# Designs tried in a protein design chat: VH-VL binders against q9umr5. Part 6

Target 1, 268 residues: q9umr5
Amino acid sequence: SYKPVIVVHGLFDSSYSFRHLLEYINETHPGTVVTVLDLFDGRESLRPLWEQVQGFREAVVPIMAKAPQGVHLICYSQGGLVCRALLSVMDDHNVDSFISLSSPQMGQYGDTDYLKWLFPTSMRSNLYRICYSPWGQEFSICNYWHDPHHDDLYLNASSFLALINGERDHPNATVWRKNFLRVGHLVLIGGPDDGVITPWQSSFFGFYDANETVLEMEEQLVYLRDSFGLKTLLARGAIVRCPMAGISHTAWHSNRTLYETCIEPWLS

## First folded at step 6 (VH-VL)

Design qf1
Fold by ESMFold2, look of step 10:
Structure qf1 (fold): chain C 268 residues (1-268), chain A 123 residues (1-123), chain B 112 residues (1-112)
Amino acid sequence: as target 1 above (268 residues)
Amino acid sequence: QVQLVQSGAEVKKPGSSVKVSCKASGGTFSNYYISWVRQAPGQGLEYLGYIIPEYGTANYNEKFKGRVTITADKSTSTAYMELSSLRSEDTAVYYCARGSKWFDSTPYYMDVWGQGTMVTVSS
Amino acid sequence: DVVMTQSPLSLPVTLGQPASISCRSSQSLVRSDGNTYLYWFQQRPGQSPRRLIYKVSNRDSGVPDRFSGSGSGTDFTLKISRVEAEDVGVYYCMQGTYWPPTFGQGTKLEIK
């Protein structure tokens, strides 16, 4: 029988968005128990990411407890950051495959319609003034805002991303790394036609340097220092990359080719 | 420097299939987009699709989805494009091209081109 | 698909004189990173296409400085300051912002 699958949605999203993904799983892996967590829907997805992590943790604990053989996570967009934090804070998680579906894992630095709607007088070059304030950190988008031109402000002000990346000192860094490293596989999915995640390589732990040149995962300081376990995971063959061009941000969970190529093989 | 050498010209009947090869030499292959583009006689360029050989991930222009298959063999540094259910409208020169690395921000640019393969579909 | 429209489709030019080719897209080619993924290709008679310009205005290596690209949003231009005999061929614009990549119809440049 197949391990249960837990789905965590993204910004301005809800469980309905995953109806096609559910259908694909049912067709290829009949009998799989799939739970799409119906929390922090719509505008509630703007609440601080640590609040979302706590709420999703409460929801996944009983599912994991009932599945001693392990579970899989499929985590979309902002949901991939929630899931990575879950894997860090849960001493007792039993996740085999963590499938990160076009998630801004190294952060976001892009002008999007959602950002323009929330902060209509701002653009990516000056949003750090809002996001790197205590008030700004009350919004989920700012919790992973990563301005490559204001790295000192990012490192000091980020209440979420800099912490789960191990970029800012905190007493739990060693324990969070240990917990994250218990994952069986980290499956990274994304592509250049996403249109929202900026840079799109953030889904593969790539990100801008100060010149807005994208450095890949292995060139990132967090990888080189192995601050939360990426270098260790790669060395033991636990990181799977599945890049696919031609898929827009809202289509990752409704594309059969992507599912069959990048998701299905990891749903043991 | 990388060079792309394609297989030779082919003449095919309607309803059959054609498979064109594209061999890379003198450079890296597996972590790049390998794209296929065609050009009907006297007409413009039309993008077919790509593969990233390292991961075996491929995607296609929707116009050709279901008829085109793009594959690669990393051990021989060779990409293949197969077009099925051929029609007279498929008569064209088919080019392979090496694009950017898969992680580069500049998508699908075609930096190095093969010499082209004429495919003629007639009875 | 994004439609790319070139003008003119045929461009006879006197040797040594300037040439200008327009390309218009059916929607803005600006991505969320602020960059515009617009390219120009040259295809000489009997040859494979060759990239001239990437991201609107950046010349590829080995491209003569008489070639320049400009534009923004939906309207783009390729200019040749002094046409030479070797410039004969067909010029294509291409957008890489939206899947799938799409090309303009081509502009055939000829010497009068």
Scores: ipSAE 0.686, ipTM 0.857, lowest interface PAE 1.4, mean pLDDT 91
Fold by OpenDDE, look of step 6:
Structure qf1 (fold): chain C 268 residues (1-268), chain A 123 residues (1-123), chain B 112 residues (1-112)
Amino acid sequence: as target 1 above (268 residues)
Amino acid sequence: QVQLVQSGAEVKKPGSSVKVSCKASGGTFSNYYISWVRQAPGQGLEYLGYIIPEYGTANYNEKFKGRVTITADKSTSTAYMELSSLRSEDTAVYYCARGSKWFDSTPYYMDVWGQGTMVTVSS
Amino acid sequence: DVVMTQSPLSLPVTLGQPASISCRSSQSLVRSDGNTYLYWFQQRPGQSPRRLIYKVSNRDSGVPDRFSGSGSGTDFTLKISRVEAEDVGVYYCMQGTYWPPTFGQGTKLEIK
């Protein structure tokens, strides 16, 4: 039998968004138990990411317990960060494949429709004033806001991304790294036509330097320092990169070609 | 200097399939997009799809998704475009073109082109 | 799909005179990253297409400075300051902002 699949949605999302994905999985892997976690839907997805991590943890623990052979995670957009944090805090997870589906794994720094909706009077260049405040950090979007021009504020004020990245020292860094390294494979999916994840290379742990030049994963300090295990994962062949152009952000979970190429191979 | 060399002209019957090759030399291959574009006689250009040889990841213009298959062999630095269920309307010169590195940007740069492969579909 | 409309479709030009080709897109080609993925290609008779301009106004290596690209949003222009005999061919604009990439109809440049 196929290992169970757990799906975690993104910002302003719900289980309904994954109806096509469920169809694809059912067709290609019949009998697979797929659970789309219907937590923190819609506006509730704006809640602090650590709160979300706790909620999702409570939901996945019983699923994992019933699947001693392991489970697969498909985590979309913001959900990919939730899942990475989840795997960092769980010392007993049994995740075989962690599929990060167009997730801002290295953070977000771009003007998107979501930002315009939440902060209509703010541009990305000024959002640091809000996001790196205690008030701002109560919103999920700010939890992974990564302003390359205000690195000091990011490192000191980010209550989520800087911590799970091990960019700021904290007492759990070593343990979180150990936990995260339990994953069998990390599948990174994203592409240049996403239109939301900015830069799109963030889905592959690429990100802006101080000059807004996008650097690759191997050039990032988190990789070079192996602060949460990326270098170790890469060395053992556990990181899979699956880039695809021609996919918009809202289509990653509903594109058959993408599914067959980047998702299906890791559901066995 | 990077060059793309394509396979020779093909004459096919309707309903059959054709597979065109595109071999890269003089530079790196696997990390770049390879796009396929066709041009019917006396007509404009039409985009078919692309592949990233390093990962085998391909995507297609929806117009051709059911009939076009793009593959690559990294060991020989060769990309392939197969078109099935051929019709007279598929008569065209087919081009491969190299895009940017996958991490840099888009498959659509197309700074290097093959010489083209004429595919004729006739009864 | 995004429609690219070129004008004129036929462009007879006297040697040494300037030429201008217009390309209009059905939607703004400005992406969220601030880039505009508009390209110009030249296809001489019996040859493969050759990229001349990328991202609106950047000339490829080896492209004479007689060629220049400009524009923004939905309106773009390719200009040749002094047409030479070797410039005879068909010119295409292409957008790469939206999937799938789409080409203009082509503009056939001929010498009078």
Scores: ipSAE 0.912, ipTM 0.946, lowest interface PAE 0.5, mean pLDDT 95

## First folded at step 8 (VH-VL)

Design gg1
Fold by OpenDDE, second read of step 9:
Structure gg1 (fold): chain C 268 residues (1-268), chain A 123 residues (1-123), chain B 111 residues (1-111)
Amino acid sequence: as target 1 above (268 residues)
Amino acid sequence: QVQLVQSGAEVKKPGASVKVSCKVSGYTLTELSIHWVRQAPGKGLEWMGGFDPEDGEPVYAQRFQGRVTMTEDTSTDTAYMELSSLRSEDTAVYYCATVSYDWKTGRYSFDYWGQGTMVTVSS
Amino acid sequence: QSVLTQPPSVSGAPGQRVTISCTGSSSNIGAGYNVHWYQQLPGTAPKLLIYGNSNRPSGVPDRFSGSKSGTSASLAITGLQAEDEADYYCQSYDSSLSGWVFGGGTKLTVL
């Protein structure tokens, strides 16, 4: 039998958004129990990510308990960050494959339709004024806003991304790293034609430097310092990078070729 | 508010085709996703198909694939459902309905319905 | 025959509480798809009663409530009134069928 699959959505998604993904799984892995967690849907997806992490934790614990052989996580967009945090705070998770589906794992610094909708009067270069305020940190998007030109503000004000990355010291950093390292495989999926995740390399733990030059995962301090276990995971062959071109952000979960190439191999 | 007005009752012979219309008002057809649901006399609701609210593509229930065609005329804000090779079992009231997304809750639902069109198939 | 299973009929006296169950499977309700409820008065088109498991559209009184757990959902009607006599249908999406599915419907009789 196949291990259960848990799907965590992104901003403003619904379980309906993942209908094709579930269809693919049912077709290729019949009998798989797939659960799309319908928590924090719609507007509620704007709530603080730590709140979401807690909610999703409560939902996955029973599923994991019923699956002693382990489960797979498919986490889309913002959901990928939620899942990473989830795996960091859970000392008893049994996740085999953590599939990060076009997630801004190293944060977001892009002027996207999502941002324009929420902050119509704010430019990308000025969003730090809002996002790194206590008020701004009450919104999920700001929890992973990563302004490369205001690193000090990011490190000091980011109440989510900076912490799960271990970029800011905190008393749980060692434990979180230990917990995250329980994952069997970290499957990173994304691509240059995403159009939302900015830079798209963020899905692979790449990100801008102070000159907005994109550096790869291996050049990031979080990797070099192994602050949350990326270096360790890579060393043990547990990181899979699956880039794919020609896929827009809203199509990652609805592309058959992508599924067969980047997702299906890790659902066994 | 969205209003859906359907065409009148139809009487058809087996093997014939029927085309039911659904005129939209309040919003434009391009802003809505129209679906079709039928109900045989004294029976339950059965989804036939509709336009996917996310990608706009027509999707048909497997049972009706190859026999049903759903189209839209945006110039007249009218949706159409054509069912061919009619059988006696196709006798039913056919409803058009809108499938809408609620931003607050992140839910899709069939929120507005037409008045229904009775289609009778008899020899 | 219906993908979602409902009791064919329920009854209650005015003022009472009644519940209508909707049982699905791992490919619909159990997969995380939302459940919606529709009320169909005699000779009329269905009307959206509950959407997204527990949300009431404008105009629907709070004596109607919905819940979902596991592979099942439930519609509860408190303070039953004569005008509540109707057919009630649950609805969800099914990934195995790649389409929307309805329950068989429940005839509610107010005694």
Scores: ipSAE 0.828, ipTM 0.912, lowest interface PAE 0.7, mean pLDDT 95

Design gg100
Fold by OpenDDE, second read of step 9:
Structure gg100 (fold): chain C 268 residues (1-268), chain A 123 residues (1-123), chain B 111 residues (1-111)
Amino acid sequence: as target 1 above (268 residues)
Amino acid sequence: QVQLVQSGAEVKKPGASVKVSCKVSGYTLTELSIHWVRQAPGKGLEWMGGFDPEDGEPVYAQRFQGRVTMTEDTSTDTAYMELSSLRSEDTAVYYCATVRYDWKTGRYSFDYWGQGTMVTVSS
Amino acid sequence: QSVLTQPPSVSGAPGQRVTISCTGSSSNIGAGYDVSWYQQLPGTAPKLLIYGNSNRPSGVPDRFSGSKSGTSASLAITGLQAEDEADYYCQSYDSSLSGWVFGGGTKLTVL
């Protein structure tokens, strides 16, 4: 039998958005119990990510309890950050594969239609004024806004990303790292034609430096310091990087080739 | 508010084809995803197919694949459903309906329905 | 034979509370797909009653409520009125069928 698959959606998604993914899983892994967590849908996906983490935690706990052999997580876009945080705060999770599907794992600093809709009067270069305010941090997008030109503000004001990254000291950093390291495999999926995740390398823990030059995961301080376990996971051979071109952000969960190449191998 | 007005009742012989129309008003057809649901006399609702609200592609129920064609004329805001190789079991009221996404709740629904078109298939 | 299973009929007296169940499977309700409910008065087209498991469209009174748990959903009607006599259908999406699916329908009789 196959391990249960739990799907965590992104911003403004619905369970319907993952219809093709579920179809693929059903076809290739018959009998797999797949659950798309129906929480924080629509505008509720704008709620603080920590609130979402708690909600999703309540939903996954009973699923995990019924699957002592372990479960797989497929977490799309914003959901990838939720899942990473989830695995950080849960000391008893049994996740085998954590599949991060085009997630801004190192944050977002892009001026996309996605952002313009939510902040129509804000430019990318000025969004820090909103996102790094107390009220701004009540919006999920701001929880992983990572302005490379205002690193001090990010480190001090980010109530989510900076914490799960271990970039800001906090009393749970060691425990969170320990918990996250319980994962069997970290599968990172993304690509240059995404169009939303900016930079797209964020899906692979790459990100801008102060000159907006994209640095790879191994060049990031969080890796070098192993602040949340990336270096350790890589050393274990537990990190899988699966880049793919030609896929737009809204198609990652609906592309058969992507599924067969980057997702299916880790559902066994 | 969305309104859907369907074409009139049809009587067809077995083996023939029927094409039902659904005219949209209140919104443009390009803003809506039209689906078709039929109901045999005294029976339940059966989804036939429609345009996917996310990618805009037509999707048909497996039962009707190869026999049903759904099209749209955006110039007249009219959707069409053509069913071929008619048989007696195709006798039913055929409804068009809109499937829309509510951004507040993140939910899809069949929120507006046409008045229905009775199609009778008999020798 | 419907993908979603409903009781064929339910009945209640005016003022009472009635519930209509909708039982699915792991490929639809259990997979996390939403359940919608439709009311169909005799000789009329279906009307959306509940969407997204528990949301009421404008104009639907609050005596109608929906819930979902596991592979099943339920429609509850409180303060039953004569005008509630109708057929009720649940609906969801099924990944195994790659399409929307309806329940078999439930005839509600107001005694």
Scores: ipSAE 0.741, ipTM 0.885, lowest interface PAE 1.0, mean pLDDT 95

Design gg115
Fold by OpenDDE, look of step 10:
Structure gg115 (fold): chain C 268 residues (1-268), chain A 123 residues (1-123), chain B 111 residues (1-111)
Amino acid sequence: as target 1 above (268 residues)
Amino acid sequence: QVQLVQSGAEVKKPGASVKVSCKVSGYTLTELSIHWVRQAPGKGLEWMGGFDPEDGEPVYAQRFQGRVTMTEDTSTDTAYMELSSLRSEDTAVYYCATVSYDWETGRYSFDYWGQGTMVTVSS
Amino acid sequence: QSVLTQPPSVSGAPGQRVTISCTGSSSNIGAGFNVHWYQQLPGTAPKLLIYGNSNRPSGVPDRFSGSKSGTSASLAITGLQAEDEADYYCQSYDSSLSGWVFGGGTKLTVL
């Protein structure tokens, strides 16, 4: 018997977007109960991430309760951040594998198609004026906007990413770290040809410094300080990094090779 | 609004092929994803296949794999469904329909339908 | 024989409330795929009635409503009217079949 799989989507996705993933799982792991959480789809995916976290929490709690052996999370794009936060706030989750599928785990800083659509008159370099305002933080995208040139604004105004990263002190930091560390494995998936996640290394907790040089996970303060448990997870062999080239952002959940290489091994 | 106008009724012998057309207006064919659904007399709806609204690739129901071909002529905004090796059980009204994405709700649905094409297969 | 199961018929008097069930499985409705409903008047093509579990297209009266829970969905019609007499089909996507699937249809008779 396979553990249940819970899928959390990204921006403007629908359950239909994950049809191929479900098909792959059905073919390779027949009998697996897979649930794509049909919450905050379409325009609603722009709602504050903490609101989404609460909604998804309510949805996963019953599933987890029915699966005492544990569950797997597959969380795509923005969903990966939702899931990380979810695992941070839940002191009783039973997640075996947390599969972060091309998620901006260390934030986003790039002129992507999503940004152009939502902020057609804004440039990457100026988005901080919007995103680090109170009303900007009401949009999911701004909740993980990470401007390397405005670190002070990020640390003070980011109501989501800075908190789950433990970059800004808060009373729940220790508990969230403890909760997140309950995860069996953290599977990080992404690649250089993604075209949306910027930098693509963000999917692996890499990110820009003040000179826009990409630093690796082990060079990040959140790692060095083990602010939410990355260093501890790595030390226990619980972090899996699965980079893959040649995959665009919208194809991560619909690529058979990617599935077999980076996802399937962790669904047992 | 989208309008779908299908070709006229067809009468075919077993073993023959039929090709039904679906002309699109209101929008261009390139902006739409056309699917085909059939309905045998007095029976329910059955999805045959169509162009995937996300990747644009044709997808066929397993039951019709190898017998059905769906094509598009963008110059005339016309979609085609060809079914070969016809059998008596293929007698049905064949509908073309658009599958559209609603960005507000994040849902795909069959929002516009053609008037249907009756295909009769008899010896 | 349909992947989604509907009652073959339902009936109600004008002004009454009727409900049409659509029972799926873990590979379609239970997997999180949305449920859509179509109305088919006699001798006509189907018409989208409800999309995405509970959304009404423009022009559809609010007396039509949809809901989804677990592996099942339901269409509710309040204030039943004579013109509501039709066949109703639920629809979803099935990952085991890699395609869209319809219910068997429900004939609604207005008494």
Scores: ipSAE 0.917, ipTM 0.949, lowest interface PAE 0.5, mean pLDDT 95

Design gg116
Fold by OpenDDE, look of step 10:
Structure gg116 (fold): chain C 268 residues (1-268), chain A 123 residues (1-123), chain B 111 residues (1-111)
Amino acid sequence: as target 1 above (268 residues)
Amino acid sequence: QVQLVQSGAEVKKPGASVKVSCKVSGYTLTELSIHWVRQAPGKGLEWMGGFDPEDGEPVYAQRFQGRVTMTEDTSTDTAYMELSSLRSEDTAVYYCATVSYDWYTGRYSFDYWGQGTMVTVSS
Amino acid sequence: QSVLTQPPSVSGAPGQRVTISCTGSSSNIGAGFSVSWYQQLPGTAPKLLIYGNSNRPSGVPDRFSGSKSGTSASLAITGLQAEDEADYYCQSYDTSLSGWVFGGGTKLTVL
């Protein structure tokens, strides 16, 4: 039998958003128990990511308990960060494949439709004033806002991304790394035509330097220091990178070709 | 509020086609996702299809694939459902309804309904 | 016959609490899709009663409540009134059918 699949949604999503993905899985892997976690939908997806992590943890624990052979996680957009944090805090998770579906794994720094809607009077270059404030960090989007021009503020004020990345020292860094390394495979999916994740390479742990030059995963300090296990995962062949062009952000979970190429191989 | 006003009752013979209209007011048709649900006499509700609220594409229930066509006229804010090759089992009240997304809860629902159109198929 | 299973009928006296169950499967309610409930008075079109498992639209009394657990959902009506006599339908999305689905409906009789 197929391992259960747990789906974690992104910002402003609903379970309905993943109908096609579930249909693809049902078609290609019949009998697979697929569950879209119906938590923090809509506006609630703006809640602090740590709160979301706790909620999703409560939801996945019983699923994992019923699946001693392991489960697969498909985590879309913001959900990918939630899942990474989830796997970092859980010392007993049994995740085989962690599929990060167009997630800003290394953070977000771009003017997107979401930002314009939430912060209509703020530009990308000034969002640090909001996001790196105490009240700003009460919003999920700010939890992974990564301003390359204000690294000091990011490192000191980011209550989520900087911590799960091990970029700021904290007492749980070693344990979180150990927990995260329990994952069988880390499947990173994203592409240049996403239009939301900025830079799109963030889905592959690439990101801007101080000059807004995109550096790859292997050039990132988190990799070089192996702060949360990326270097270790890569070394043991546990990281899969699946870039695909021609897919917009809202289509990653509803594209059949993408599913067959980047998702399906890791559901067995 | 959205209002949906449907066309009048229809009597058709087996093998014929019927086209039911649903005029929208309060909002423009382009702002809504219209779906169709039918109810045979004394029976339950059955979803027939509609326009997907996320991508705007028409989707039909498998049971009606190839026999139903749903269209929209944005100039008149009117949605249409055409069912061909009518059978006696197609005798039912046909409803148009809106499927809407609530951003607060992140949930979809059939929030507004037309008054229904009785379609009778008899030889 | 319906993808979502409801009891064909329930009854209660005025002032009582009644519950209508909606049993689905792993391809709909169990897959994480939300449940909505609709009230249909005799000779009228259905009306949205509950959406997103437990949310009430404007105008719906708080004596109507919904819940979801596992592969099932439930509609509870407290303080039953004569005007509550109607048919009630649950609704969700089913991935095996690739479409929206309704329960078979429950006729509520107020004694």
Scores: ipSAE 0.908, ipTM 0.946, lowest interface PAE 0.5, mean pLDDT 95

Design gg2
Fold by OpenDDE, second read of step 9:
Structure gg2 (fold): chain C 268 residues (1-268), chain A 123 residues (1-123), chain B 111 residues (1-111)
Amino acid sequence: as target 1 above (268 residues)
Amino acid sequence: QVQLVQSGAEVKKPGASVKVSCKVSGYTLTELSIHWVRQAPGKGLEWMGGFDPEDGEPVYAQRFQGRVTMTEDTSTDTAYMELSSLRSEDTAVYYCATVSYDWKTGRYSFDYWGQGTMVTVSS
Amino acid sequence: QSVLTQPPSVSGAPGQRVTISCTGSSSNIGAGYNVNWYQQLPGTAPKLLIYGNSNRPSGVPDRFSGSKSGTSASLAITGLQAEDEADYYCQSYDSSLSGWVFGGGTKLTVL
């Protein structure tokens, strides 16, 4: 039998959004129990990510308990950050494959149409004024806003990303790292034609430096310091990078080729 | 609000085809996702197909694939459902309905319905 | 025959509470797809009653409530009134069928 699959959605998604993914799984892995967590859908996906983490935790705990052999996580877009945090705070999770599907794992610094409607009067260069305020941090998007030109503000004001990355010291950093390292495989999926995740390399833990030059995962401080276990995971062969071109952000969960190449191999 | 007005009752012979129309008002057809649901006399609701609210592609229930065609005329804001090779069991009231997404809750539902079109198939 | 299973009929006296169950499977309700409920008065088209498991559209009294748990959903009607006599249908999406699905319907009789 196949391990259960838990799907965590992204910003403004619904369970319907993952209909094709579920179809693919049913076809290729019949009998797989797939659950799209129906929490924080629509506008509610704008709630603080820690609140979402708590909610999703409550939902996955029973599923994990019924699956002693382990489960797989497929986490899309914003959901990928939620899942990473979830795995960091859970000392007893049994996740075999953590599939991060086009997630801004190292944050977001782009004002695409996806964000413009939410911040119509704010430019990318000025969003830090909102996002790094106490009020701004009440919105999920701001929880992973990562302005490379205002690193001090990010490090001090980011109440989510900076913490799960271990970029800001906190008393749970060691434990979170230990918990996250329980994952069997970290599958990172993304691509240059995403159009939303900015930079798209964020899905692979790449990100801008102060000159907006994209550095890869191995050049990031979080990797070099192994602050949350990336270096350790890579060393043990537990990180899989699956880049794919020609896929827009809203199509990652609905592309058969992508599924067969990047997702299916890790559902066994 | 959205209003859906369907064409009148039809009487057809077995093997014939029927084409039911659904005119939209209040919103344009391009802003809506039209689906079709039928109900045999004294029976329950059965989804036939419709346009996917996310990608706009027509999707048909497996039972009707090859026999049903759903089209739209945006110039007249009218949706059509054509069912061919009619059988006696196709006798039913056919409804058009909108499938809408509520961004506040992240939920889809059949929120507006036409008045229904009775299609009778008899020899 | 219906993908979602409902009791064929339920009944109650005015003022009472009645519940209508909707039992699905791992490919629909259990997969995380939402449940909607529709009311169909005699000789009329269905009307959206509950959407997204528990939300009421404008104009629907708070006497109507919906819930979902596991692979099942439930519609509850409190303070039953004569005008509530109708057929009620649950609806969801099924990944195995790649389509929307309805329950078999429940005839509610107000005694």
Scores: ipSAE 0.761, ipTM 0.895, lowest interface PAE 0.7, mean pLDDT 95

